# VHH binders against Putative cysteine-rich repeat secretory protein 14 (CRRSP14): the designs that were tried, part 26

Target 1, 255 residues: Putative cysteine-rich repeat secretory protein 14 (CRRSP14), of Arabidopsis thaliana (Mouse-ear cress) (q9ljw1)
Amino acid sequence: LNMNNPYLYHKCSANQGEYKLGSLYKKSLDSGIQQLSKDNEVFRGGFVYMDHTDPNGTLRVYITFQCRGDIYGSHCRSCFATARAELFKRCPRDKAAIIWYDQCFLEFSSISTGGKINYDDNICIDTARARPNAKTHTGDDSVLEFLRLFENLTNIAVTKRNNFVKDVEKPALYAAGEKRFGNKKIYVMVQCTHDLTPRACVECVNHNVRQFQDCYEDKPVGLKKGARVLGRSCNFRFERYPFVNAKTSPNYLKF
Key: E = the ipSAE of ESMFold2; O = the ipSAE of OpenDDE; V2 = 0.75 times the mean of E and O plus 0.25 times the DockQ between their complexes.

## First folded at step 20 (VHH; framework vhh_7aqx_2)

Design bb1 (from j5 with F34M; at its last look DockQ between E and O 0.69; V2 from the best seeds 0.00; counts 0 for: pae E 3.5 > 2)
Fold by ESMFold2, look of step 20:
Structure bb1 (fold): chain B 255 residues (1-255), chain A 124 residues (1-124)
Amino acid sequence: as target 1 above (255 residues)
Amino acid sequence: QVQLQESGGGLVQAGGSLRLSCTTSGFTFSYYAMSWFRQAPGEEREFVGAISWSGENTDYADSVKGRFTISRDNAKNTFYLQMNSLKTEDTAVYYCAADRSYYFFYESSRYDYWGQGTQVTVSS
């Protein structure tokens, strides 16, 4: 399986304003990022949400980092290091920004983001349109099978704890799996940020699957070859090839 | 034209049971998630329970879990709420709602189609 960590997308939020170099906001942001970078537990667990205040106690910064649910340890830390460097290069003065990589995302904000669904900063990247003139008795048959697999994975993500971690009862908020139908396989992953409740995760994933139907379907052809939706609160991906490590994916589903 | 119509409401004594039905038309029922909401006077509309488009997944508000059961019959385009061990606090207007989704939502604002409501009154 390809474990590369390519850049996917970023957004610099214009509506929270800018900070100046040397400002108290920048000092608080740098302090929080530095604290995160030294916390080995973050990279073992693959998630952190920080409500951080500068040493002078004046300004708060909110920082979120999450690795893909099959990525831990050194690969997670490597993704953070890359995301950290590129986020400040691409959004050098914005009070809020987010960057996505294949294996992680990093976000900061001047406004509390913890436990809240962000519906506004989602983007879809499609892999390719399905082949034109594919024969079908109905135009949406493969889309229906994709959505049925998504239903199974959504349920797993929000009801099953991470089966690799002891003494944590919270659901993993991650699921990945594969399903064969006909002569083809579909590989799917869904993940919510770990600061969401299971019900908020359902709300986010269900919304994005509905919102981005044009991204994964081309009528009358049917399901595209692959697509992914990136978001601060939840993301999903499907492909016709494996893209997660099944051995390190909690509760991996095979049909 | 999409239509949802609740039925089966009425007056019942505490501890009793009641079964609500939601008959639907004007859409392909099997593509829709279905939910029950309720609203007591002076209160916000409250989630009661929901069922995914396939019928395989359900969830319920904590206040009704273990007492209420949701089901659907895709062949009859009908959605049900079985209410057991009724309490006076279950008194409300009950609404069925539908949204074209594979799963369901908990927020009432996410549902595009609503029934007119049926009154359930639980007397002590």
Scores: ipSAE 0.631, ipTM 0.855, lowest interface PAE 1.5, mean pLDDT 87
Fold by OpenDDE, look of step 20:
Structure bb1 (fold): chain B 255 residues (1-255), chain A 124 residues (1-124)
Amino acid sequence: as target 1 above (255 residues)
Amino acid sequence: QVQLQESGGGLVQAGGSLRLSCTTSGFTFSYYAMSWFRQAPGEEREFVGAISWSGENTDYADSVKGRFTISRDNAKNTFYLQMNSLKTEDTAVYYCAADRSYYFFYESSRYDYWGQGTQVTVSS
């Protein structure tokens, strides 16, 4: 299992403006980041907001960090550290920004994004396109089987709790698994941010699958070898090789 | 031409039952998630229930959970809403909706196609 944590994508949001050096906003942001860095029994992410009031009004920073569902503890912390460093480097003085790594994402914003589905920042990353002449599977059947798998995992994500996390009874909003397609296996993962309700998670993932059909389907060949759709509120990935740690993945299923 | 036609609505007494049908044509029904919405006079259109494209997953509004059941027959291109233990507050125009998604949406604005609706009136 490859446990590397490659950079995937980032976005600096200019529409929220910039903060000045030494500003209360930056101080709040730093404070929030520090708060997220505090030791927890199981480090897997978090959400904080920080307020500071000056003569011109109240400033608020929202910070959201989340690791992939199978990533915990030191690995998650490492991803956080990397994400933090790179996000500030890539988006200097921006009041809003988001960065994705293979194992986590980090966002900060001057406006609340919690509980809301963000459809605007979604991107598709293809692993590889199948050769047009290499028909290994009946195109339509493979896609349908894939969608069935996605449906199952989506359902699991929004109904089953994370058995690796104590005292959290709500659904994990994460599911991963594998299924054999002919002589090969497909590995799949779906994940939503923890601020979403189960219904919101369904909508988010459903939207991404619906809108990014070209991301996973290669007409007329069938399924691509692998791809992922990244979003602020949810993401999915599929590969022909295992990419999640099945031992630490909640409710990992072999179909 | 895409068509969704609701039927089965009418007047029923509280505690009674109705079965709504949504007959579809003009699109590959088996690839679409289906949902029921309803709108009472002076109220906003609200989610009632939905079923995934495969039929494996369903969900319902809290107000109808345990009383209403959704099903689909892909061979007949028909979508159903079985309504039991009807209440006066269930009085509304019921709409069938379709979306080309593997799962379903809870927001009405997300659906591609809509029926004209069928009136359901529950009397006390």
Scores: ipSAE 0.873, ipTM 0.949, lowest interface PAE 0.5, mean pLDDT 92
ESMFold2 (binder alone), look of step 20: mean pLDDT 85; pTM 0.866
ESMFold2, look of step 21: ipSAE 0.370; ipTM 0.743
ESMFold2 (binder alone), look of step 21: mean pLDDT 86; pTM 0.872
OpenDDE, look of step 21: ipSAE 0.672; ipTM 0.867

Design bb2 (from j5 with F34M S35G; at its last read DockQ between E and O 0.94; V2 from the best seeds 0.83)
Fold by OpenDDE, last read:
Structure bb2 (fold): chain B 255 residues (1-255), chain A 124 residues (1-124)
Amino acid sequence: as target 1 above (255 residues)
Amino acid sequence: QVQLQESGGGLVQAGGSLRLSCTTSGFTFSYYAMGWFRQAPGEEREFVGAISWSGENTDYADSVKGRFTISRDNAKNTFYLQMNSLKTEDTAVYYCAADRSYYFFYESSRYDYWGQGTQVTVSS
């Protein structure tokens, strides 16, 4: 398993405007980020949505951070540090921005994003086309089998608790696993942010699967070799190789 | 032509039961998630329950959980809403809906196709 943490994507949101040098917004943002960096529980749990108020109580910054479900502790902290550094370099004056790495994402905004699903900024990152003569399912059958698998995975994500986190009974909003398709394996993952309800998570993932069909399906070949859809509130990924740590993944399933 | 047709509605006393059916045509039924919604006079349309395309997953509104059951018969292109222990609050026009997704939606605006609805009236 490759534990490298590659950069995936970022977006600087210009629609919320820019802050000035030395502005209260920047100070508030820095304060919020610094506060998160000192909170060990964030990295233990792998998720935080922060409503941070400036000292005057008039300005708010909203910060969201989440690690991939199999990533926690020092690795999660490391991803945060990397994401933090790059996000401010890439979006130096934007009031809103988001950055995705393989192991985490970091977002800040001047407007509340908690519990809200933004469908406009989702992106597809696909892998090369599956070989037509590969010993995998092709055509509609492979896609249907994929959807069945994904349905099961989604259900697990929204019903099963995180077995690595004590005293939390709510669903993990994360699931990963593997299944044999013919003579080869497919590895799958689905994840939602913890500010969503289980039902919202279903809607988010279902939307992405419905909207980004071209991301995973290659007509007429069938299921693509691999792909991921990234969103603020949910994401999914499938590959022909292991990409999560099965030992640290909550409820990792071998189908 | 896509068609969804509800049936089985009517007048029933509180505590009684009804079984609604939604018969479909014009699309591949087995590839669609199905949902039931209802709308009372002066109220917004609300989620009642849904079933995934495979039939393996269902969910219900809290107000009907334990009383209502959804099932589907792909051979008949029909899915059902069994309504038990009916209450006056269940009085509404019930609509069936279909969406081409691997899972169902809870928001009505997300569904591709809709039926005309069937009236369910529960008397005290």
Scores: ipSAE 0.898, ipTM 0.959, lowest interface PAE 0.5, mean pLDDT 93
Fold by ESMFold2, last read:
Structure bb2 (fold): chain B 255 residues (1-255), chain A 124 residues (1-124)
Amino acid sequence: as target 1 above (255 residues)
Amino acid sequence: QVQLQESGGGLVQAGGSLRLSCTTSGFTFSYYAMGWFRQAPGEEREFVGAISWSGENTDYADSVKGRFTISRDNAKNTFYLQMNSLKTEDTAVYYCAADRSYYFFYESSRYDYWGQGTQVTVSS
């Protein structure tokens, strides 16, 4: 696994306002982030949602961090350290912000975000369009094969526990896999934030795949070479090359 | 023009069975997830169960799980609800719904196309 944490995107939320330097909000946010940074269980499990208050209980900040489902321990902590430093640099006074890296995301907010699907802050990042000279393929089902793999992975994510963890029956809310079609192979990953129920994860993923069809398909040519949709609540990605560690991905699917 | 039409409703005694059918036209059925919803008088429309576009994945409301079974026949453009061990609480108008997605939704507001409904009445 590469310890380099590729930046993908960030958003500073204007709708929650700004805080002043030295304010109670900033102090509470910093103390919450620092508490998170010391919690080894977060980096072993790869997820936390924190409802953090100042000592007087007058002000709340909400912090969410999640690593990609194949990333644990020191790799997850490394991504957190990178995200922490860059998020405050890019959003120095905003009461809410989120930053995505290839291997994790970090979010804070003045408004509760836990267990809620964010339908609004989703971003398409596509790797490349399909080849320009490719003809329209009547009966070419590359998009359909992608969607069939995606369906299988969605089901795995919301029904199967993390097979690397004993005595936990909650579904992993993550799945990755690969499928060969023709002489080519596609690699797909889906993940929801662990604060969602399995049904909320289905709602989020199904919505985003439906809503972002232009992100993964270049009509009439077919499936793009790769793409991802980032979101606070769920994300998915596909490529023509491996991008997750199959050995540390729970319930990895090969077709 | 998209059409969904339910059939197979009727009166049945508690403990009995019914099989509802939803015949579809005007769209490519195999690209759509399908759902069953129900509405009793004076109540909101309630999720009963859904099936993915391929037919390989289903889920059901907790109140019907183990008693109801959803299936689809893509060759006939038809979607089914087998209802067993019926209870008086199952009395409602049952609607089929379609959404162009690979999986399905639990919220009725997410489905674009609806049938007219078929009455199911379960007597004690």
Scores: ipSAE 0.701, ipTM 0.882, lowest interface PAE 1.1, mean pLDDT 87
ESMFold2, look of step 20: ipSAE 0.593; ipTM 0.844
ESMFold2 (binder alone), look of step 20: mean pLDDT 87; pTM 0.888
OpenDDE, look of step 20: ipSAE 0.844; ipTM 0.936
ESMFold2, look of step 25: ipSAE 0.625; ipTM 0.858
ESMFold2 (binder alone), look of step 25: mean pLDDT 87; pTM 0.885
OpenDDE, look of step 25: ipSAE 0.882; ipTM 0.954
ESMFold2, fold request of step 26: ipSAE 0.652, 0.623, 0.685; ipTM 0.864, 0.854, 0.875
ESMFold2 (binder alone), fold request of step 26: mean pLDDT 87, 87, 87; pTM 0.882, 0.883, 0.883
OpenDDE, fold request of step 26: ipSAE 0.878, 0.874, 0.886; ipTM 0.952, 0.950, 0.956
ESMFold2, last read: ipSAE 0.655, 0.673; ipTM 0.861, 0.869
ESMFold2 (binder alone), last read: mean pLDDT 87, 87, 86; pTM 0.883, 0.881, 0.880
OpenDDE, last read: ipSAE 0.890, 0.865; ipTM 0.953, 0.948

Design bb3 (from j5 with F27R; at its last look DockQ between E and O 0.54; V2 from the best seeds 0.63)
Fold by OpenDDE, look of step 20:
Structure bb3 (fold): chain B 255 residues (1-255), chain A 124 residues (1-124)
Amino acid sequence: as target 1 above (255 residues)
Amino acid sequence: QVQLQESGGGLVQAGGSLRLSCTTSGRTFSYYAFSWFRQAPGEEREFVGAISWSGENTDYADSVKGRFTISRDNAKNTFYLQMNSLKTEDTAVYYCAADRSYYFFYESSRYDYWGQGTQVTVSS
C-alpha cells in the first residue's frame, strides 16, 4: 500500500478579499491553525472559528481540517502540517482557500461553510475521457454491481459509527471497500465532512456521483482507471488498486 | 431522454386505498432512482417518497409514513405508489419523477424528468 500523500488540488477564493500583513485576520487565522494542531487525542480533524475585532467591527475566520477516514495520529498530523504550509504558500493573503491531499483537506474562510454544500468547487479527477455509447451499458451487470457498491458504502457511511474513535456514537460519514469484477478488482471510498447530517451526506455523495459521471467514463464503470471527486463537503474515489489502509479504515467492506 | 406517465389516480373515500403507477420509456429503467411528489391547490410541490435504483432504499415524508409504500418493477419499467388509509389532506396532483442516480433526492429541483401528474381526490 502506497502511503504517500500527494497534492491533489487547491483553490484560492478571491471573492472574499485579502488580508494585510500583520492584520488581525492573519493573527486569528494563525491562532486557529495552532488550536487545531493541539486538538483531539486521536488527531483526525476539526473545526474552529476565531473572532477578531478591529475599529470596523468583529469578523470571524472559519477553519476546517479533516483527514481521510483511514488516516489517524501522526499521519494525519503530517498531512495537516503539509496542507497548512502549502495552502499559505499557494494562496498568500487570501481570506479564503482550500487545499486537497490524498489524505486530508484544509480550508479557511471568512464566511461559514459548515453545513452548506457548495458544489461549484467540486473537482473531478479522471484520466479516462472516452465515453462509450450509453446503449452499450444497458444490461451490463458490472454497472449494476458498481452502483450497488456505492449504494452500500453510502448507507454504511451514514449509519455505522467509527469504531476507531471512542465515545462518538454518530455515523462515521465514511466507508470504503473492495469488490471483484471478473478478473479485476475495484476499490471504492466515500466520505463526508462531519458538519453534515446523514441525510445531507447521502445527498452530497449522490449528487457528486450524478453530476460527475464523466468520472466513470473509463469503460462502463471505470474499471481500468480510477477517478475521484473532491468537494468541500464530500468526496468519493475509486481505483483499480488499493488506496486506503483497510486495517485502519472504519467500515471497510470486502464484497 | 426519459418519458414518465402516471396512472391510477381518481376519487376515493377517506380510509380508502389507491395505487398509482408511473411507467417510463426507454431501456435504462434499472439505472434510475424514482420519486413521487404531490401538489395541492395553492400549495408548493412536496416530497412524498422515493426509491433508489436497486429498490433497496426507500424514504417517505412524515405525513405519509406508514400509509404509503413505493416499489418498482424493472421488468415492466414501472414504479408504484401504494396509498393506504387515505386522508382528505392527501388530495393533490401526484407527480412521478426520475433521476439518473443511484440514490434519490428529496428536493424536486434535483429531478430532470417528470410526469404530467395524476389527480387524487380523497373525499370525507
Scores: ipSAE 0.779, ipTM 0.910, lowest interface PAE 0.6, mean pLDDT 90
Fold by ESMFold2, look of step 20:
Structure bb3 (fold): chain B 255 residues (1-255), chain A 124 residues (1-124)
Amino acid sequence: as target 1 above (255 residues)
Amino acid sequence: QVQLQESGGGLVQAGGSLRLSCTTSGRTFSYYAFSWFRQAPGEEREFVGAISWSGENTDYADSVKGRFTISRDNAKNTFYLQMNSLKTEDTAVYYCAADRSYYFFYESSRYDYWGQGTQVTVSS
């Protein structure tokens, strides 16, 4: 069952125009997606940025796929298959599009996206439920503890290697952890796309935490029950329940 | 609004040391990350180093790594740049900058609050 990998959001970018059915662009895009689907290394590592040219060498397409940092192998491949099918259904003729699922995202573009921070396609999803007595924290203390945990996770993501993926010297660009707040816990995850440098990852995450403060904070009360920021370049999430597999999360922080 | 003021610049011989200070006033200092930038004549403003709001994380430009150290003292509303083993190439106007964030940025365009700068001149 695919109930643990919900669809989250998508964007069809009008700014790069449309392609026609049967066009060389569509053929190049389909060729690149099919090549990606056959590459077992992508699903072992959980990331690819592909600069793909059709067999005739005339049109270029850029494809990015990344699984959440605790998802590998068959679960990552399953998420790709789901994202592939739904992305073309939702964005049938756009030259650029992106779709997010709980466990992965898939993006294509007619212009180069690799190694660059995308500040424009980010969205925040507030997961707080409407309730009578709708406060879960008081004052700024909860937000301060969240920011301290976020700082620790950001440092881990950009300095420590992923010990679950062989022969990769680069930092994981992923961290997840939990911390007790009073008699409850908060669970946090941060991830950058693996095509970013560690410094670009810091830039992206720091920007998004600041940019979406109103989405995850209830002033003057404190931290909301949960939220996530989806982006092409980086994402983060916090909840009051576990949402990543701690056993397959590299460098998981538990305190 | 946060006001920043640098001090401690001057003339020093190559191989020497100098300590720059940046004093802040205005809104609560504890929520700010800080960075040092420098600009030589005819050049763009260059990242030197930064320190996170908690003081626990720092980073430096490769050209100064191992020679310069950033620290902060929130009780004194001051942060510092200790410059050791100075080279003539370190000659520049040094600026402190602040931003309301839990970490720091590397790009100067990200900082809203700047000091007026202090001249550092390293002679051979």
Scores: ipSAE 0.533, ipTM 0.808, lowest interface PAE 2.0, mean pLDDT 85
ESMFold2 (binder alone), look of step 20: mean pLDDT 82; pTM 0.846

Design bb4 (from j5 with W53S Y102S Y103S; at its last look DockQ between E and O 0.01; V2 from the best seeds 0.00; counts 0 for: pae E 17.6 > 2, placed apart)
Fold by ESMFold2, look of step 20:
Structure bb4 (fold): chain B 255 residues (1-255), chain A 124 residues (1-124)
Amino acid sequence: as target 1 above (255 residues)
Amino acid sequence: QVQLQESGGGLVQAGGSLRLSCTTSGFTFSYYAFSWFRQAPGEEREFVGAISSSGENTDYADSVKGRFTISRDNAKNTFYLQMNSLKTEDTAVYYCAADRSSSFFYESSRYDYWGQGTQVTVSS
């Protein structure tokens, strides 16, 4: 179980241009990030989408932050602080940027991102790419069984409540679990950003599972040791070891 | 302290219009999805319409589609229901509800925060 918070990836979007130091855009961005940092409910719930406006209502900045579905409270707050500092260091003048850590991501944009699937800005990191000397092949896994497992996992994520928040009927948009494949276990997780509808969450996961199949498949047959797909709208991961806290995970299943 | 307060209700003739407001305080408005519900005497509380926290997703009950419009004003911390072409069937107490989520739900039991309600009466 690795509860460290390693940096994974970032992207500075060239498509939205740059802002100048002292601009209204930068002031609005800083104000929005600071407002987010002071809101304890964000770190208890692990998600916010902010449509933030300067006091005069002239310029809007859109900010998204989400912790991994098993991460709450001080760990979530710590991840935000780290992500905030590093994102501005790496993308100092871009109007849009995103950074992923193992336990959270932070994004800002000059155009609305809320409730929309981002089909861009997704990346797959397999075990070999993340750990150059690691074994990448097991030889006894079925890609078809994996696809069916993630279909089932996603259905649970969009239909079952989060038992760590008050609303018992609200879908968590998160599920994790384990399944035995032959003599070995595979550990899995799926999460959508909480601004998506259940249907958009399913669409996002289905798209990314198929788009990145070459990344996590070990041809001609089987799965790599592990991989994760990072996205603005949804994320999924599988490994041959546990990587989430089952006790704090909504919808943790043993298949 | 979290508060939701409805206003703008009243008596109106059929075919007329009203605009309901739900003013909020005690939480960060932009983090919440909002819904309007209504309850007529002797009836269950019913979904009217909702808007996501981003404002990008809206939906309405079939009985009000095309006549009612939902909007939010993040600068004023206020959620609105514009009601046009009112019918006597629209007579009810209207409630605003809020949930700390990006998405809204159709079932009233999913919302943690509620206003006290405002009466809308449509006379023929």
Scores: ipSAE 0.000, ipTM 0.156, lowest interface PAE 17.6, mean pLDDT 82
Fold by OpenDDE, look of step 20:
Structure bb4 (fold): chain B 255 residues (1-255), chain A 124 residues (1-124)
Amino acid sequence: as target 1 above (255 residues)
Amino acid sequence: QVQLQESGGGLVQAGGSLRLSCTTSGFTFSYYAFSWFRQAPGEEREFVGAISSSGENTDYADSVKGRFTISRDNAKNTFYLQMNSLKTEDTAVYYCAADRSSSFFYESSRYDYWGQGTQVTVSS
């Protein structure tokens, strides 16, 4: 199992403007980041907001960090540290930005993003965003089976808690597993951000599966060898090789 | 103070070649995806081609596939549009655009920064 943490994607959002050097916004952002970095027994991520006052009034900076479902402790912290450093480097002075690594993502924004499904930042990692009016494809049997698999995974993700985390009874919003397709195995994962309700999680995943069919389907052959779709609110991935730690993955299923 | 500046436009005969350059400043070049758009008189601005921040991924409009090539030079903070086998229908103002992301977009509205444009005229 390769547990490297490769860089995947980033986006600097220009629509929220930039902060000035030494600004209260930056101070608040730094303070929030520091707050997220505080030691706890189970470092998995977090959400904070920080208030700041400028000539136009009091505003907030929202910071969201989350590790992949199978990533805990020092590995998660390491991902956070890396994400933080790179995000600020890549998006200097931007009030809003997001970065994905294989094992985590980090976002900050001047507007609240919690509980909302973000459809704007969805992307197939290895390809450009789909062209408008792209042809909709109908899948063969393998594709249909794939879709059923993800439906099942999603259902597990939104119904089963994370057994590795104490005192949290909410659904894990994460599931992974493996299934044999013919003579080959497919390894799969689905994850939603913790700010989403189970219903929203299902909606998010279903949306991405429908909109990014070209990401995982290779007509007329069937399924690609592997693919992932990243979103602020949810993501899914499949590979022909194991890519999650099954021992630390909540709700790891062998289908 | 981000700046994009196109150059290399001009008059060329059909079947000829032209190379456009977009020189950038004010940002870290390697962190941006880039694209070329064009707008003919009376037409809407249309996607021509793009290149990801890593340079690993490129894509082109169907109308220019096989004829146009996009590349980037990180050392020069410049990316290019090589246009071969030019046609009269390629006549347009060509714009370069930059997006502060890993990947590129086909929608012009998604790009953060734009150049002023350079005129390309292909005569019969």
Scores: ipSAE 0.539, ipTM 0.791, lowest interface PAE 0.8, mean pLDDT 90
ESMFold2 (binder alone), look of step 20: mean pLDDT 84; pTM 0.854

